# VHH binders against Pyridoxal reductase, chloroplastic (PLR1): the designs that were tried, part 38

Target 1, 350 residues: Pyridoxal reductase, chloroplastic (PLR1), of Arabidopsis thaliana (Mouse-ear cress) (q56y42)
Amino acid sequence: CSNNTSNITTFKPLKLPLFWPWQKVKMGPLSVSPMGFGTWAWGNQLLWGYQTSMDDQLQQAFELALENGINLFDTADSYGTGRLNGQSERLLGKFIKESQGLKGKQNEVVVATKFAAYPWRLTSGQFVNACRASLDRLQIDQLGIGQLHWSTASYAPLQELVLWDGLVQMYEKGLVRAVGVSNYGPQQLVKIHDYLKTRGVPLCSAQVQFSLLSMGKEQLEIKSICDELGIRLISYSPLGLGMLTGKYSSSKLPTGPRSLLFRQILPGLEPLLLALSEIAKKRGKTMPQVAINWCICKGTVPIPGIKSVRHVEDNLGALGWKLTNDEQLQLEYAAKESPKSMIQNIFQTR
Key: E = the ipSAE of ESMFold2; O = the ipSAE of OpenDDE; V2 = 0.75 times the mean of E and O plus 0.25 times the DockQ between their complexes.

## First folded at step 22 (VHH; framework vhh_7z1x_3)

Design N6 (from M5 with Y105F Y111H; at its last read DockQ between E and O 0.70; V2 from the best seeds 0.71)
Fold by ESMFold2, look of step 22:
Structure N6 (fold): chain B 350 residues (1-350), chain A 122 residues (1-122)
Amino acid sequence: as target 1 above (350 residues)
Amino acid sequence: QVQLVETGGGLVQPGGSLRLSCTASGFTFSNYAMHWVRQAPGKGLEWLSGITPDSGVTSYADSVEGRFTISRDNAKNTLYLQMNSLQPDDTAVYFCARETYSWGFRDWFDHWGQGTQVTVSS
């Protein structure tokens, strides 16, 4: 008599992505997720409370971002305090190398780093060497975006030309897929765009403080220039260093040195915080998700920080939906009615 | 060259008082928010207090609020910390630090003094 055995077939539920592949945005020759993540907290001991015991949680947060389609990660050669100088790049490189989800696909991650205009960096060759040092810390062969961290035009104009030539050389040598700038104001942004264009080097991104707390005349001028010139604006501090989260009030301030800044600004934000809270409640979202979504709706790519798995989960909730035009105008009007806004970065030029 | 030099540390009994000074040079002191930070033996840095350039806003960590007072004299390029009701767990090296509003560069503070030792012992 013959016997048969049955095979058990398993079926996994279909997962829908937070955003479709065609919702990625152009950034010069690159295709990036509509939100990225910043790594300023990685190695920042006093302000962000970094300890090496957090590295496993940071790695899990990085993997969660990748799993959900995020491919843009922003760092800098200056990130890391004291003995941890360069720690942010080293951690990002480690996480990329150790990721099984990226095995054979490491070049699909867009690593954006920034080169500080230290006073001892005086030749274009020294900036090329800074780029090579970043690649070494990251343990990758090519950056997605090599960025100038700030302009020296206001205090060291001869160094500014060295910076610009350094970007040209980095691109020509194949060390970066694209180039960008950070903290460039309207006049310097146009000038570097023209300089790079005559040399065949496309400026793909401009990174500035842009948020519902930082959308004054100059920031809107930068945005307008980016739109006209085909430059993608990357929004840093999209949550105003935490002021837009709803976690803090005049009677509940963050611990540490941010407390002084919050005491100056947070009491003047009542109309904006109420509008954020009202829209968040109506949409079943959190205030951070609304604030980040607003940046996305303006056509920018925000880069909130990676601090924990829980915070990455929350920030990912900013994807997959859009504020209506009415909701955007409500937030913008409330921001204008608020008597306070964020202090602009001292490095931002004209 | 930017320099910050702390003075006024020393040995005090529990319940005593000290006034720390931080003398600044090499920059326009009145343009910068200034802070005090301490480090107890074998421990990490602890932010204590900050003050705006015009002294219009001050802020304190919970551990020192009501006991410590930050102040500044811009004409003398000097930051102060008045420390009252000192206890043994206030024993630390005390640093002054300059804030530059350079978000996303490296640190909240770009320059530190060398520190002054405060020891509270019965």
Scores: ipSAE 0.697, ipTM 0.906, lowest interface PAE 1.2, mean pLDDT 89
Fold by OpenDDE, look of step 22:
Structure N6 (fold): chain B 350 residues (1-350), chain A 122 residues (1-122)
Amino acid sequence: as target 1 above (350 residues)
Amino acid sequence: QVQLVETGGGLVQPGGSLRLSCTASGFTFSNYAMHWVRQAPGKGLEWLSGITPDSGVTSYADSVEGRFTISRDNAKNTLYLQMNSLQPDDTAVYFCARETYSWGFRDWFDHWGQGTQVTVSS
């Protein structure tokens, strides 16, 4: 009876440099880690292959992130497929509650959720109720950041104003520490900023797709406006849904519906992937780490999606160093040479 | 209102063939990537295939590659799925779905049909 002692490889948590806890970024009244984590994969069955059996793994990933100084977690009330609607918030709330490291420090975690602009949310009160529902799923008393998920200005301008008032009300009621927006273009971003300012509510964050695959004129303009107005840009999809990881090629595609997207974009992306690879090699880093670091270097807070401990470990390697200006330019040049860019979110306004 | 209506499902013997259709209305069909998804009894949703607006690119799940063919007729606002060499494991409700380009909102798809039942049995 050979006792196969399964060497449980004791996961040694990555020790970040001693200076890491001190490298916080201001986001309105909040201090957040230079990188957050997105939880879109939590509860998403079709795109990300979520199964409830993964919950323990997700919890481990969450704990590892906390242990390494990550305190920003992005979620949404609309995350989760079908019956699993809201699952991301439920899981995040559970993990926060059960965390041993957070005993007495739950307030150090910044939960940033997004409220969908559903067509039936027609009153400010209904929008405030959406916030309360998120708090209930999360089992917390106050959100870090309440975000409007997208603008309705292009198709329902009256609803947009009601939703803005809803943001003000949730802030005034103390349900959120700060307010933010997602998928706002340059013009609409200025408008909501000015409106909130007149109501005595600071806009703390703007969340848009921002990566080496999404750095067009409009994205740069949004960044510029954010910098001018003291708004922190949160960059979602910093890895282009995995396209910038180096894991995929024209001959090695992801499973699921992303394969269709990747077949469209990967051809011709070789210059960018090569530049990422070369810099990664020179730095002793991974391609994802370089891509995330680029977002940080641009003054944004990237929120890569996580669904495993491995993802957390890899992404943490994006911290504690910076690309040089020359390296950034090299990456940007390579990105411009690529014939195709990422599809932009259709909800992003002008 | 956006509508997707699947047709062409039914009972077929193993080794048989079916052609599913999905008729789209209420939006500019030719601007959207379209997909087929199925749900077998007691199982989760399974993505099968996708096609770009111009039909220039198609993609398939490994489970159906070589057996199923996705196509579309934009003039007719119709998506098709030709299914050959059907097996009992292909028994499911089949859905057409519109790809959303609103990343991070809900899932990869924003609109679904009601589905059509496909049963493969001897």
Scores: ipSAE 0.848, ipTM 0.950, lowest interface PAE 0.5, mean pLDDT 93
ESMFold2 (binder alone), look of step 22: mean pLDDT 87; pTM 0.880
ESMFold2, fold request of step 23: ipSAE 0.644, 0.612, 0.650; ipTM 0.890, 0.878, 0.896
ESMFold2 (binder alone), fold request of step 23: mean pLDDT 87, 87, 87; pTM 0.883, 0.882, 0.881
OpenDDE, fold request of step 23: ipSAE 0.831, 0.805, 0.805; ipTM 0.951, 0.947, 0.944
ESMFold2, last read: ipSAE 0.611, 0.622, 0.622; ipTM 0.880, 0.888, 0.880
ESMFold2 (binder alone), last read: mean pLDDT 87, 87, 87; pTM 0.880, 0.876, 0.877
OpenDDE, last read: ipSAE 0.818, 0.795, 0.800; ipTM 0.948, 0.942, 0.947

